# Designs tried in a protein design chat: VHH binders against q9lxz3. Part 20

Target 1, 367 residues: q9lxz3
Amino acid sequence: MVTRRRSKKKKKTKRKKQSSKEKEKYQTFINLPCDLLQLVISRLPLKDNIRASAVCKTWHEACVSLRVIHTSPWLIYFSKTDDSYELYDPSMQKNCNLHFPELSGFRVCYSKDGWLLMYNPNSYQLLFFNPFTRDCVPMPTLWMAYDQRMAFSCAPTSTSCLLFTVTSVTWNYITIKTYFANAKEWKTSVFKNRLQRNFNTFEQIVFSNGVFYCLTNTGCLALFDPSLNYWNVLPGRPPKRPGSNGCFMTEHQGEIFLIYMYRHMNPTVLKLDLTSFEWAERKTLGGLTIYASALSSESRAEQQKQSGIWNCLCLSVFHGFKRTCIYYKVDEESEVCFKWKKQNPYENIWIMPPLNLIDLPLFDHRI

## First folded at step 4 (VHH)

Design p21 (framework vhh_7z1x_3)
Fold by ESMFold2-Fast, scan of step 4:
Structure p21 (fold): chain B 367 residues (1-367), chain A 123 residues (1-123)
Amino acid sequence: as target 1 above (367 residues)
Amino acid sequence: QVQLVETGGGLVQPGGSLRLSCTASGFTFSDYYMNWVRQAPGKGLEWLSGISSSGDYISYADSVKGRFTISRDNAKNTLYLQMNSLQPDDTAVYFCARDTEYFGYDSLGMDYWGQGTQVTVSS
């Protein structure tokens, strides 16, 4: 934690000083040429970028444009004992503690496009929640087992939004349930089980190019194509590495990555060949930054090789009841850990802020 | 069927020593990272120590570092915890737990737990 505090303090001080300079020269900056304005705004943390977007239309347009290029995901920790939520972002001055009473009794299932999918195991309610706008979109009830995974294809504001879950209750069959926007009820599809006999559960679900990829705890990869109502178990399997203690599957622009995590060893990164369905180990990500957590992941392409997050894995994990965020540079095989101890464990998930956020409730210190 | 059975608990005087054993069955023990976890009366779970599948990588909680030693015998499917310099605060139910195949599966990283063995440190 000492390393985290020093690094974060220097970064926060530098960006805060830049924000202070901008405030001091307020009248000059209102009329700044757009290329210089973009340069100034690109150096602001997300909080200050969002605040700057409130100044005038030109600044709003510049700030929104930069969010497309430079927005980093937030890490949200969910308490299992109350409605408390902790936000973490490397660009923030401090962690933000939030309460969302509308999420009382809900657990997080998935994150995509700035939305969380939440589930209440006592009422069987499903809820899309946007933590930046506080918008709620309730979905039809569905019974799910405690460890059952769920995913969705895109924001619930789209008519193309599809909810997806997969389970195996019997040796013979895989059951898939989907919900399409404006449907009367959940659609149930049943397929012959072609997975290994020692299959227990699905651990990772990723949506890519119109299909859901599902990874089992035994390393089997299956796909579901909702347009064809087609389920298939793929022939290639990642090599199971002895001593691996965690796995994250992620998608970026049609490419699928698998990250094996070890408690005391460097992570291993694999990429799926979509033609052969074979996994190949990668020693570089070509500038990609992957933000991975147990339930979902985010990714961003870095434009600048000098960026501290070039070819980086940002992993949210737990070690011995400690919340840990690991920044691992794939090409350098170097690691920086940020961790703190809590008595009770927290669920956690990466979430991408919306690019066109107009409401500032999380950043309004005046309320 | 996965089964973990702890033995070796009991009553011991402060400053004493105790050796816990955990016998595993129903899975390939040599493929899994293993953990020791305890729960004191009226307290939550406390992770104590972990050991890699090969035994080459070991970690300890600060509260037990230098006093407890974790080890394993893969040929016997058995996990051990040697406890030295026991203190009254070490009074707890001690569990062995198998690590998940995916570390991020849950917040503790463990999928199967033994029934526990009681350790009482009292004069």
Scores: ipSAE 0.000, ipTM 0.177, lowest interface PAE 15.7, mean pLDDT 71

Design p22 (framework vhh_7z1x_3)
Fold by ESMFold2-Fast, scan of step 4:
Parts: sequence; structure tokens; C-alpha cells
Structure p22 (fold): chain B 367 residues (1-367), chain A 123 residues (1-123)
Amino acid sequence: as target 1 above (367 residues)
Amino acid sequence: QVQLVETGGGLVQPGGSLRLSCTASGFTFSDYYMNWVRQAPGKGLEWLSGISSSGSTISYADSVKGRFTISRDNAKNTLYLQMNSLQPDDTAVYFCARDYSGTWLPEYSMDYWGQGTQVTVSS
């Protein structure tokens, strides 16, 4: 009994003392001038910035203002040994650990507009998941081969959301499956294979201006127009690269880019001419920063030239390369390499966070 | 436990005939579209023929049309491929495969495959 009361008294006294110190800290921060709040908040890691935004209206406005100016795609890392996820902000070089039990047994397939497309190879379940809201939107089941890629056109909250996959299980035919939000079942279309016979897989899928662009591991480019149910193989091809070359295809405001890396050489950036379907090399991105990974890419038109990620390629680890996650500054032809544990290229993906981050899962699980 | 077992392969002279069988177990065979696919040495998979769950809808690849006949016996859970006028370029491992959708779609996605049976066409 005495031991119990003594322990409770000590804990209660420590809690009161700590609570009083915390209140004093909050009171001091609440009363700071706006310029000083911006300075303090700009030095906080993302987790603390989100917490700060919940304190009061002034802090919320300051935190949101910083997010509007400095919001960039985050890299999400997945561990196969548990359901833990790590979100990494390359602009601030900050990370936070999250646990998503909802995604147990799922692998990531694609990322767009703040949503992940997840697939369970054991149950054939497809799931849209928003890691910022924890919203789940289940999709009709679909069998997928191990190397099969999938994409979607926009957030599943839109009635215009379209899921797309293309496969060539046999070399003589192409099978395309699409699903419109709220449809009863997948639509299947079969086309004769007009790609070169020695292609192996479809590696990159990008949605732009109502069509899906599909790139094979041999550099053949095709498009699918879901409105016309039309499949076409395009005549233009990027330069052929042998060996363990990495390639990443991305879209920004109707423009399509391809990033090539060859035998430890500097990345090459190509842009597709949508009228001629020819690839042209680019030596500058005009302030654009491209965030590329094996399964998906994001891009941002950076406003601040002094930003460490202005006019950059931010590349996650790529399988077959000895390089790890890199920042490549296109204008400077310089790179910085980061190692990130035992991550493989299909267990990480770029995702664009929303500006309204106050209710992030960051509060659910802590390091 | 879904299982598909192909039999009936072997060595045959050019111009000869073979009948392949595929015995299915572990699922309701009569509910699924079935396919025949082959893989020639050093080449990828080539789709040859598909048949609907009832047997009423059938499709063939151009390379085998008029020479091969797909059929099924739902009472025996067995899929057949009758191969006539065999050519040296028909040399391949032949696989039967189930359509993943469980519905009647020719030339579409395949989720379960047999181990294959070797067909060699040579003198």
C-alpha cells in the first residue's frame, strides 16, 4: 500500500512539473511575432510542424504557409518483414515512421495524386490507400503476373478515375484491362501484338491527356486510348542502352520525360515530342524537379532557385544499379548519394502529400 | 488445390498428328475458359487457342488455325488439343492454362498453368 502511494505521488509530481513546462513552452510560442514563428516552424521537422499546426490559428496558418512554399513529394519506404512504413521528405532530409496494418500482405503498384494503389498477390485484392487520411477504397479482384505494371488516371474520389493494366503473357497478343470508378467489372480488350517480338515486359506506364503511355524494357512506346478502345504502337524510340540500365518515365503538365542511366554514367533526360513521337535530349529542366522510382514518379515546378532540389532528378534505389537513392543536379552535373537500409526498388515510391496534414497517421505510431 | 496435368506429347514426324490432354482438378472446370499455350526453345510463350466454359466459343492463333482443334469434356474435367499437319516449328512445350476471371473471355488472363508436355516434330 505505502509503496503504491509513494510511486503514484512521484509520477503525479513529475507529470505536473512536465505539464507546467510544456504549458510555458506553448504560451511562449503562441505569443511570438509572425516572423519569429516562421523562423521557429521552418526549423521543425515535419512531425513537429504538424503538431505545431494544431496549437492555434496563427501557428496553423504559419505551418500551412511553409507547406505551400516547401511542399515536395515524399518517398515512402516499405518493409516486407513487418507492416512498417517510413516517409522521407528529401527537401528537409527528415523522416517519420508509420505502421499501416491495413496494408498487411499488400505490395505497392502505383502512386498518383496522394493515393497509393496496392495489390495482394495471395488474394488478388486491389486497394486504393491514402496514407495521409487512411482512407481505403477496395477494387474488384484482378489476377496479375509478378512483373505486371498498373496505373490510374487520378484520385479514386473522382468519378473520372480509371485503372489500367497491360500485359503480354504471350508474345502474339496484348491484353488490356481497365476499370472505371463504380463499374461492376473490369473491361478486357485484346489486341494483336505489333511491338517487336523480342520485347519482354512493360516497365513504365504514364497517364497524360486522356491516354496511357506504355514503355517496354526494349524501349518500345505504345499508347492506349480508353475512350476509343484504341491501342497503337508509336514509331519513336529512345536510344537503346544495354545491360543494367535504369529508365524512369514521368509526366508533368502534359509533357512526357524519360530518364536514362547507363553504366554508372550521369543520367540522361529525354522529352517526348507529342506530334512527331521522337525523343529529344534535355540539358536543363527549367526549374522542374523530377522524383522518379521504379513504379511511379512525381514532379514539381520549383519556384526557388536556391532550393537544394531545384532543377534536380531525385531518384530512388534502382535494382541492378550499385547506386542508391540519389539527387542529381542537372545544371551542375553533380550528385549526392544516400543509402537507405535494405530497400529494394519495388518497395519504395514517391507520393505527393496534401497541404492539409493536421490529421496524419504520424500521431498514431511513434518511433 | 488447383492442378492441371498435360499428357500426350512426344516425338512425331513432320505431317503427323498428336492429341494432347489436360486433366483439371481442384476447381469447377465447367465454369472456366481454358487455353492452350506453347513455348518453343529459346522463345517466349505463344497463345494457341481458347475455349469457353460450355465449349461453344472457340478462338485460334493464326499459326495453328485449320491444323489444331481445341475441345473439352466437362464431365471428365479434361481439355484437349488435336494437332494435325505438324511442322518442325511446332516443336515446343505445350501448356494448358485456366482463365483467371472464371468467365467466358477468349485470349485473356491465365492464372493456373500445368507443368507442360514436350512435343518434338522431327525426322
Scores: ipSAE 0.013, ipTM 0.498, lowest interface PAE 7.8, mean pLDDT 73

Design p3 (framework vhh_7z1x_3)
Fold by ESMFold2-Fast, scan of step 4:
Structure p3 (fold): chain B 367 residues (1-367), chain A 122 residues (1-122)
Amino acid sequence: as target 1 above (367 residues)
Amino acid sequence: QVQLVETGGGLVQPGGSLRLSCTASGFTVSDNYMNWVRQAPGKGLEWLSGISDSGGSTSYADSVKGRFTISRDNAKNTLYLQMNSLQPDDTAVYFCARESGTWYTEYSMDYWGQGTQVTVSS
């Protein structure tokens, strides 16, 4: 882990005082002699633990009472050497290991609403997996290339759940496949290729207000409306080419954001104007924290600045030849780099835990 | 104005060899990491091989390692793919592609050729 700060002295002192209070609070909780508190913290991303000096039961109750809207997302690192997975909690900066033998042979494709979409390249099986309940929902087989992106609209427990992928991009045509829950087979739709470049790859897919937004490697944005079976290429594009070290699109309450960074530059945040389809740079997140990885992203609104997660970007990115998770504070223009084992950027993903996490059997270890 | 044109595709029997060429105009191949990518009928894009801007570093997908060789001629501004021990499942449209100025993300190709068809059958 390396800490970097790039802000003005007056602003640094105010932010530094808040960061110092949050770090003292975090350090106090981590340095408590109670191993059970450390386990609770590592499993439950807690923002404010005012009763840390109490017994573990009282702390446990305080954790539940402090949840306002959402818990913080967790970053899951997938190992191909065995069924072991590493979990990272950015609020506590703590790792733990977990085992999902159900996912043997599967790679991760997408994350939404507490569910992972997994793909087995040997069997062509698609599997929804909930790591908090360990529920599995298998889907019909589909051949996918390694670079092919796939998304879904909502939890597979809903009959409105829709799987979406672009299976083929040729000079003249694009081929889209969709699967509705309880359908007999995949639906195939073919559209004229109207993207700016003759051939494009898709970097990011997000679902918002009933439609899929698809971002290409050249910054072209396409929209697929499954209810109308309609494909359109939108006229706006980002003012700068997205860098291969981090191009992340996320959705929050109907708003669409793009985060990109080059190897040597600070992250840039853009917001899409849904009327003009033009991108505009944002210098503040208004309390929003964005968690982004190559395959999917999560976002969370914070009510309290003292949570340590206020106005932050939590990014799984490359820095030079080193792969790292960056915790970037937008207001301070400062970053904390967490050094971790080198992994493929498509072998980690953010996932949102449920609000009742404390009551769920989420790991084989008990608190 | 950037253009990439692939040539050298055609029909070949299993076990045969074929050499693909990609001529670049509007930019210099020695300034960029260059790639070969293929698309089989009804399948998505598959990355095959890459070569660094210096030509000193090459990489290959496991499916083609030991059978295909990527090279370039900076004086001719041309990229090559030598394909040996061809199999029926190598049948695809082959594209050359330029990387977008950053490395270690195989999906950030900013310019592509129109492709050249390779058919491996008897």
Scores: ipSAE 0.000, ipTM 0.130, lowest interface PAE 16.5, mean pLDDT 69

Design p4 (framework vhh_7z1x_3)
Fold by ESMFold2-Fast, scan of step 4:
Structure p4 (fold): chain B 367 residues (1-367), chain A 122 residues (1-122)
Amino acid sequence: as target 1 above (367 residues)
Amino acid sequence: QVQLVETGGGLVQPGGSLRLSCTASGFTVSDNYMNWVRQAPGKGLEWLSGISDSGGSTSYADSVKGRFTISRDNAKNTLYLQMNSLQPDDTAVYFCAREYGTFYSEYGMDYWGQGTQVTVSS
């Protein structure tokens, strides 16, 4: 009985660097029972889980299965002066630096379904960017005014993806521009600002059930239905305490939430009644965690109350010049602040990683 | 174009006083919440004080409360920081910054001055 090394006469890919003995050991680890793989993987932080998912199909399936339950949104800080980006993972309280040269000169406008909408004010170029895959989807150029706000309905990989902009450059008219995937040009719609003459700017936009909901700085909520080319101002305003210093609108499974921040008081959470179009204060989110920032919001239904992020607001706020992530437990009315070790005065956005990630920038050995 | 220019820094002895000025061009300071921030050598940014657009509300960091006073002069389009009882720990570059935000949303600070050096020694 003599054990021989495997024959290497077949051509190998240039990427294989391991010896036959190392390959056999490597294959043994890959062939571990699923129960043991899940136990090992469950103890890995998200970054290492993503690295592990690149090993092979079995590990990929195990890592993705765990991530479906445990993945939280990431916070990306954008430097306007260079191509550097700071990533913050609130679940691990860790920071990481990323470099995306392809985004040089671009500014972030919106985030949804794992995609960023980027705009270059010098070239008027619009670009969808996926920071997890580094996929780019360029869009037709558009000149944007300073007070113009932008959003989209879903991932640009969908044929139903609709780009949306709204502005009130003149007090007498609302201008809406839309672009549908595979269209030849932007569609412009103009509506009289008769019921909205006290508009100053549009601040928050969310898409829900085929409709864009647009909140102004004066608390007016407007609705745009692109299928009907219909613009309407909803009656009433959200009840709030005076002295709010931040407002975030979020959508989750057809429900619309509004969060008011205050310098000296606890945040308030309101939910829109879609039948009456009235706002009602919520003292619980029923296990929902909302991740909100000025340009985007994400939400996640937590599986465990004991996770520490159950029924919470996770807010990226600017207190003076300190970038802060605040965990606020809605039902307990308690706040925990997490502050950057490094002060970052730049813009930020929440983004949800996709479930089937491979080759993330965080996996790069230079990071 | 929007610009903020800080002046009034310099060398001062412990226990002394300085008055910093921040002159704005390209916008009206009375339309915006304004802030003073400092950065000491080898340290991060520290927010010191803020004043509302009307001047009716002011806020201060605990480290400077009772010693520093923020004010505005709308006729001169200028923001001030009166600094009393200066300590060696107050040595820093001092910046004024415009706060970009609305009644319903806040984006943070969008325009910063170049800064003015304050040195408190001996």
Scores: ipSAE 0.000, ipTM 0.144, lowest interface PAE 14.6, mean pLDDT 70

Design p5 (framework vhh_7z1x_3)
Fold by ESMFold2-Fast, scan of step 4:
Structure p5 (fold): chain B 367 residues (1-367), chain A 122 residues (1-122)
Amino acid sequence: as target 1 above (367 residues)
Amino acid sequence: QVQLVETGGGLVQPGGSLRLSCTASGFTFSDYYMNWVRQAPGKGLEWLSGIYSGGDSTSYADSVKGRFTISRDNAKNTLYLQMNSLQPDDTAVYFCARESGTLYVEFSMDYWGQGTQVTVSS
């Protein structure tokens, strides 16, 4: 869609020119009393808070203070044919359009620590992208199947950053490929398949305390320890009720949580005991909020009054639901549903923004 | 040239209702998130409500939640605010405002209407 892409690029240029004139139009706001400024800014979503922080030092200080308290993960929707992306802020129940021409031809694979892992199926190029700084870090090429999952351990700015994928699963063997920052080539490791001989695909991958945890579509949990080059399948499977139609795994401060979604009943929330490797059902998240999507999930410890999203599950659209659930309050067993016209569960992802975006070295939110 | 024009304001008694309209021109209305903002006499701007470009997702300030309803008609390039159970504290100039749609611009609301006066008094 070259025609549509050109139109979007022209529109973005036009919006930037309008925004330059906007500085003159909003000049009166920089003279607002501090109390009024805080009231205005406290009602803005994160993107507007970032923009407002550009106006002057007083606005910057007010915006940064509010951002520290109210920062939540953003949901990004990607299009295969358009350079435009939709951003959803659950704290404000608002969405807006983003334009990242540097991601043309790429699909999203994983999100962690404010970075996206992107893949181009035509060039086999892997790319780390930071949507807040617009930094790009290219990685060595790797052929991936369309349904192949990939994860990373931490931001690519760290020498400890590790890319991880399972490239093949046969009835005898599992093939794993890893890439450490500054390595010359991908490392290939082959392990005996300890999974059942039934068809298995990997649905969820999380990194915790030096280990990748991989959940299959049958509920088997495997782990890969890159320091030991060790692969194992943990005993047992999480208990689930019949008719599950969605499964999400997340990590928070060394704890691993698993969520089963159902079409006609409340979600089941499970926590892994890392000593016994047994799953235990939880009826409260203890102030934790989980932001779940098919490719990766985020989590935050929230205060109920301040965030408005305390002890809840925030879900992206999942195909097969009779309804879409964006918000589910675990302790109240209540939900708010939203509907989008077209949704692909593999074209959206949660991302955690940094707490102080305006202090980034190359960030120019005024252009 | 981008233009937003609010109508439907006026004098209403406490407990009454009003429907505000905002007619947009000079841009593709269906591409933009739209907002309602008010300014009471002697006070600053207060954001009230927003609606996504397709109309299926809305947000509200706590002060108006359950009383006000935002909606839009993209075929008519028109934004609406249905205001019910009006209180004297709702007396203000009401503005519609367009979201800029870019992450890296100075302020997200790039165009504002001239405003329409709502007075809630017996």
Scores: ipSAE 0.000, ipTM 0.105, lowest interface PAE 23.4, mean pLDDT 70

Design p6 (framework vhh_7z1x_3)
Fold by ESMFold2-Fast, scan of step 4:
Structure p6 (fold): chain B 367 residues (1-367), chain A 122 residues (1-122)
Amino acid sequence: as target 1 above (367 residues)
Amino acid sequence: QVQLVETGGGLVQPGGSLRLSCTASGFTFSDYYMNWVRQAPGKGLEWLSGISDSGGSTSYADSVKGRFTISRDNAKNTLYLQMNSLQPDDTAVYFCARDTGSLDYEYSMDYWGQGTQVTVSS
């Protein structure tokens, strides 16, 4: 059998990237027996695992298999003074500093499927950015309030990608703006404001099974179905109201979870019953680990109970307590704070790296 | 239902003046804060000025402060922007936009007019 050459060509407005799958530097190890190959590769950090996966078909298959087990979301911290970002891997307890000049002047809005949605408040430019490939996809401008949330349904490389935001018009009406990848302009839809009249803002947005779920600061849950152009406010409410001291909503395989803190108590995990729209407390996640930040969340089904991350919440910020990077075990009700830094909760976000990345610019870049 | 129509744009010499008008219909104009926003060729949107529902409070971007004046006539459902000492850099499409009046947002806009072109050239 022959190892085929591959190349990837990526084109952006005024930018082109190419990558090769074959790497000569690993030739010494190419013919190792499978069990010895697995042993060698299992000791490689993600950077070197990505390099090794480019050597040949056998190494690629072994490296991808190990990445499926070991890859976790990365936490991105925005620098306050320049275009540098700190990427933190909680599984390896390490970070790397990267320079993203493409993001100069931009703030992060949302993260999903390995992509960041970025917004420039001075130019009103919207930009999709992939920090692993450095691909950029610019979007039509839209003015946004400083506390306005925006979400998207899937990677912008898909024609089904949909941008979504909610603007509270008045106590009478809610305005929703959406943008489909190939549209000429933003679509505006207006609905009766059925939310409570006590200064509701939207704190959390998740996309699940074709609909956007929107949680307000008062604990109201609303949904928007873009295919039906349908808006509704759901009757269910969490037993304790989510507050400014930490509230995160996430989605995993059609299930919706709400994580919040009440005063000085440990985080509470709730799961939404999609039939009744009632919230029910959970004392275990069945091996699921949730990576939550103020603007978006990631989740991963953990394959090994002995992994350091099992039934866990990895929370980037608790606003009221000014903690960063809390590792909380749901079933043991215990926490470890692995980073103590007082910062804006909107200057960090979780992102899932791709399992099939064969290009190394992320790790070889220097500031 | 909601409609905003801008008028008063055109070609003007540097140092000249223009008054833009925005006529609102389909809502109770006197219940809403209103904004003026512009977009220059090849650039993003730039917020210029806002006015409260009563007209009692106004705010301006630093780029236009002292040169532009926002005002409104609630009896006529009309928003105005008086533009003085115009410069070539003021060349843009000018939009009026309805604000929510919400204290939860620094700026929040839900309905936009079609825009009126202002060209400042000799």
Scores: ipSAE 0.000, ipTM 0.096, lowest interface PAE 19.8, mean pLDDT 71

Design p7 (framework vhh_7z1x_3)
Fold by ESMFold2-Fast, scan of step 4:
Structure p7 (fold): chain B 367 residues (1-367), chain A 122 residues (1-122)
Amino acid sequence: as target 1 above (367 residues)
Amino acid sequence: QVQLVETGGGLVQPGGSLRLSCTASGFTFSDYYMNWVRQAPGKGLEWLSGISDSGGSTSYADSVKGRFTISRDNAKNTLYLQMNSLQPDDTAVYFCAREPGTLEYEWSMDYWGQGTQVTVSS
């Protein structure tokens, strides 16, 4: 920990000196011919491209035309005690504090496609919220238990958007509630509980290829197909996770992954074979980067092996009263890279920023 | 050890009133959200009403809103449903049910009572 702090401080000093030298270089090259200017600008990282765009109109036009935006998921921290929000951009290692009075009394339930699903336990109001645009889409009220899991299929701007929640009950029933865009009311469906003899709670929900996959605290996997109104518990043994202190289920292009975190061991990644319903351990993700948290996951297929995010797990976890972001390269089983938070945010969730992020007011506050 | 026992059901005339009670044991009642659910003959389960752990928040299905009132007494470990303006369509077995605990507690399983029969008929 001390060694890492010293290394981090030394890197920060080098970064400051490098930034100063880069500023001198920009000043030196301001009068370059157009083709040489474009060559210089094409080699600038995003933040320096944005800075260079402020020099003059000629540089602005060149910077905008050559600007490469690599959007990665952002991490939202939020406090249970004061309902404050903080956005963290891991690509620039910057955060910004947010105040959303429209979200007073709301809790985060799920994140997908740049939208948060918010629930107010006092009013029973459900609300889709986009933290990058501040767009709000209210939904019909629904009573839910305080920490009941909920999910949705896609952005609420789509007519195919479906809200989903599931509860297990002791009287051998599963209750599923769904809401489709343009519906008059919530649909309730009741199915026989065919989960393990011990009663289970649902911990993780992901949407893939038109169905919701629901994972229980005992590792049982069930699916719900809303088009068929069909509930099924998948056969197979639950994956064993002895000594794990965290579990995340994620989805990417029809593939389902399960990640186990350990206090003193490298994380384990499993992939579900949808034909056999067996979990198989993976030592590589083939360039995939997975961003996982308790309430949501995002993923990105990286094409460049030289990218720091190629074949990586980016995990938001809680250790010893501190929230951390862990970056782990799956194929190398290398050093675990992590970012510490000095504050104690209660909860966190990954969210994908929009492609037009640099055009939004929030972006300027981060630079 | 977790037990939920409903009482107060019976035969009542249309337009009449009944008060259901659910006595909880085997867990810290004041830590859990509680529900009333019913099942009419030959029909599926219908959620009616929920109440927060403190009793400060309540919610109702549209079919019973304005007619039914949910309440709780945490000192007595008891959940109540006051049913007014009862209609023949309210004939069902009424269950109380416990929601799973918060993330700070180890998740408890959902538990249901055995149910109490309510018949609305002349």
Scores: ipSAE 0.000, ipTM 0.121, lowest interface PAE 18.7, mean pLDDT 71

Design p8 (framework vhh_7z1x_3)
Fold by ESMFold2-Fast, scan of step 4:
Structure p8 (fold): chain B 367 residues (1-367), chain A 122 residues (1-122)
Amino acid sequence: as target 1 above (367 residues)
Amino acid sequence: QVQLVETGGGLVQPGGSLRLSCTASGFTFSDYYMNWVRQAPGKGLEWLSGISDSGGSTSYADSVKGRFTISRDNAKNTLYLQMNSLQPDDTAVYFCARETGDFYPEYSMDYWGQGTQVTVSS
């Protein structure tokens, strides 16, 4: 580590006193064989990988290639006091502080495909925001209750992007509102409430194979098909309603998973049988890593079994005053705690970063 | 209305045993995670043990692990705590409590019984 710092400092002085020997050493360094370059770059934290990608085309290609293989979701934490935000990479235990003045007054609703859906409860404005490019896509206004959940089907740059929200304001009816790209106004659909008599709130929404799956606080699962304008309450129930430390529903390649955890228990993973609509407990994820938060989740398939993130749950939960994120190895029933800071679970969300981060405001690659 | 009623407390000698019961009414008992919590004289609440809705999973505080056993009978709507090797510092009011399911409450319990007094005397 001391040797690495000395080497880096020597490279920075190459422009001040280029000699024939120094020119030869510089050329050798920037023209490293691909295998050796990959080995060096694989040992760099993400921000150093981003800086390395600025050196030349070969390094840029190697850094991007490595990111394709090893990209993991980042956790965004929202500050209540000063509109500041923290991005955290749990695999590297690194964070970056960000300031997005364009999000002042907005709360986060959902994350998918590198985009955040933001809502301002005072103005009723909806905004898609990409924290990596700072692109904004405003949507038509919509009044929503404080606890009302919203989701979308894919990036707003796609013509197939669909906004979706569901609420059960009364025990008699379910109200669904959707907005499809280039529509003049929100579409409202009303269905008979076939959920339990107790007022049910919708807590988890995932989009899979053209339909929205909605989970209530009592464990009832419902499906909305926007192409058919069809709402159905499914017969299967998880054995328990969502737990105190959170209930997280996620989707991976057409499969639906439910994770719930209590402060005093190990996480439980259930998988939905799409033919019977019954939940079955899973003791392994088959190499899958799930990144779950209260408002949305991300997942990735891990290729190397020796990886520290093989068959893991990475959960953004309140687990005592010092825990905001845990890695849990499903096969080993063991956990590692990361990042201190107790937060409201609705003030953090997972997001997938893009492959090239070099031009992002969170990284000053000039110094 | 939701009600939890604890019974089985009393006076016991150090090294002795007691079995506490909690009878639930007014809700579907088999749908909820249940907990035992105690409060010793002059101290705050201490969580002791939790049990899943089916009874298939249990958890214990380090202070009682190996000495106390939580169990439930869903057909009788009853939660139990078997307490062995009791010590004078186990003297407390013992409460049963229902898990809320909320994401962020510190102890995540919405309904509590009135408590039953356990006194361990030398």
Scores: ipSAE 0.000, ipTM 0.153, lowest interface PAE 16.7, mean pLDDT 71

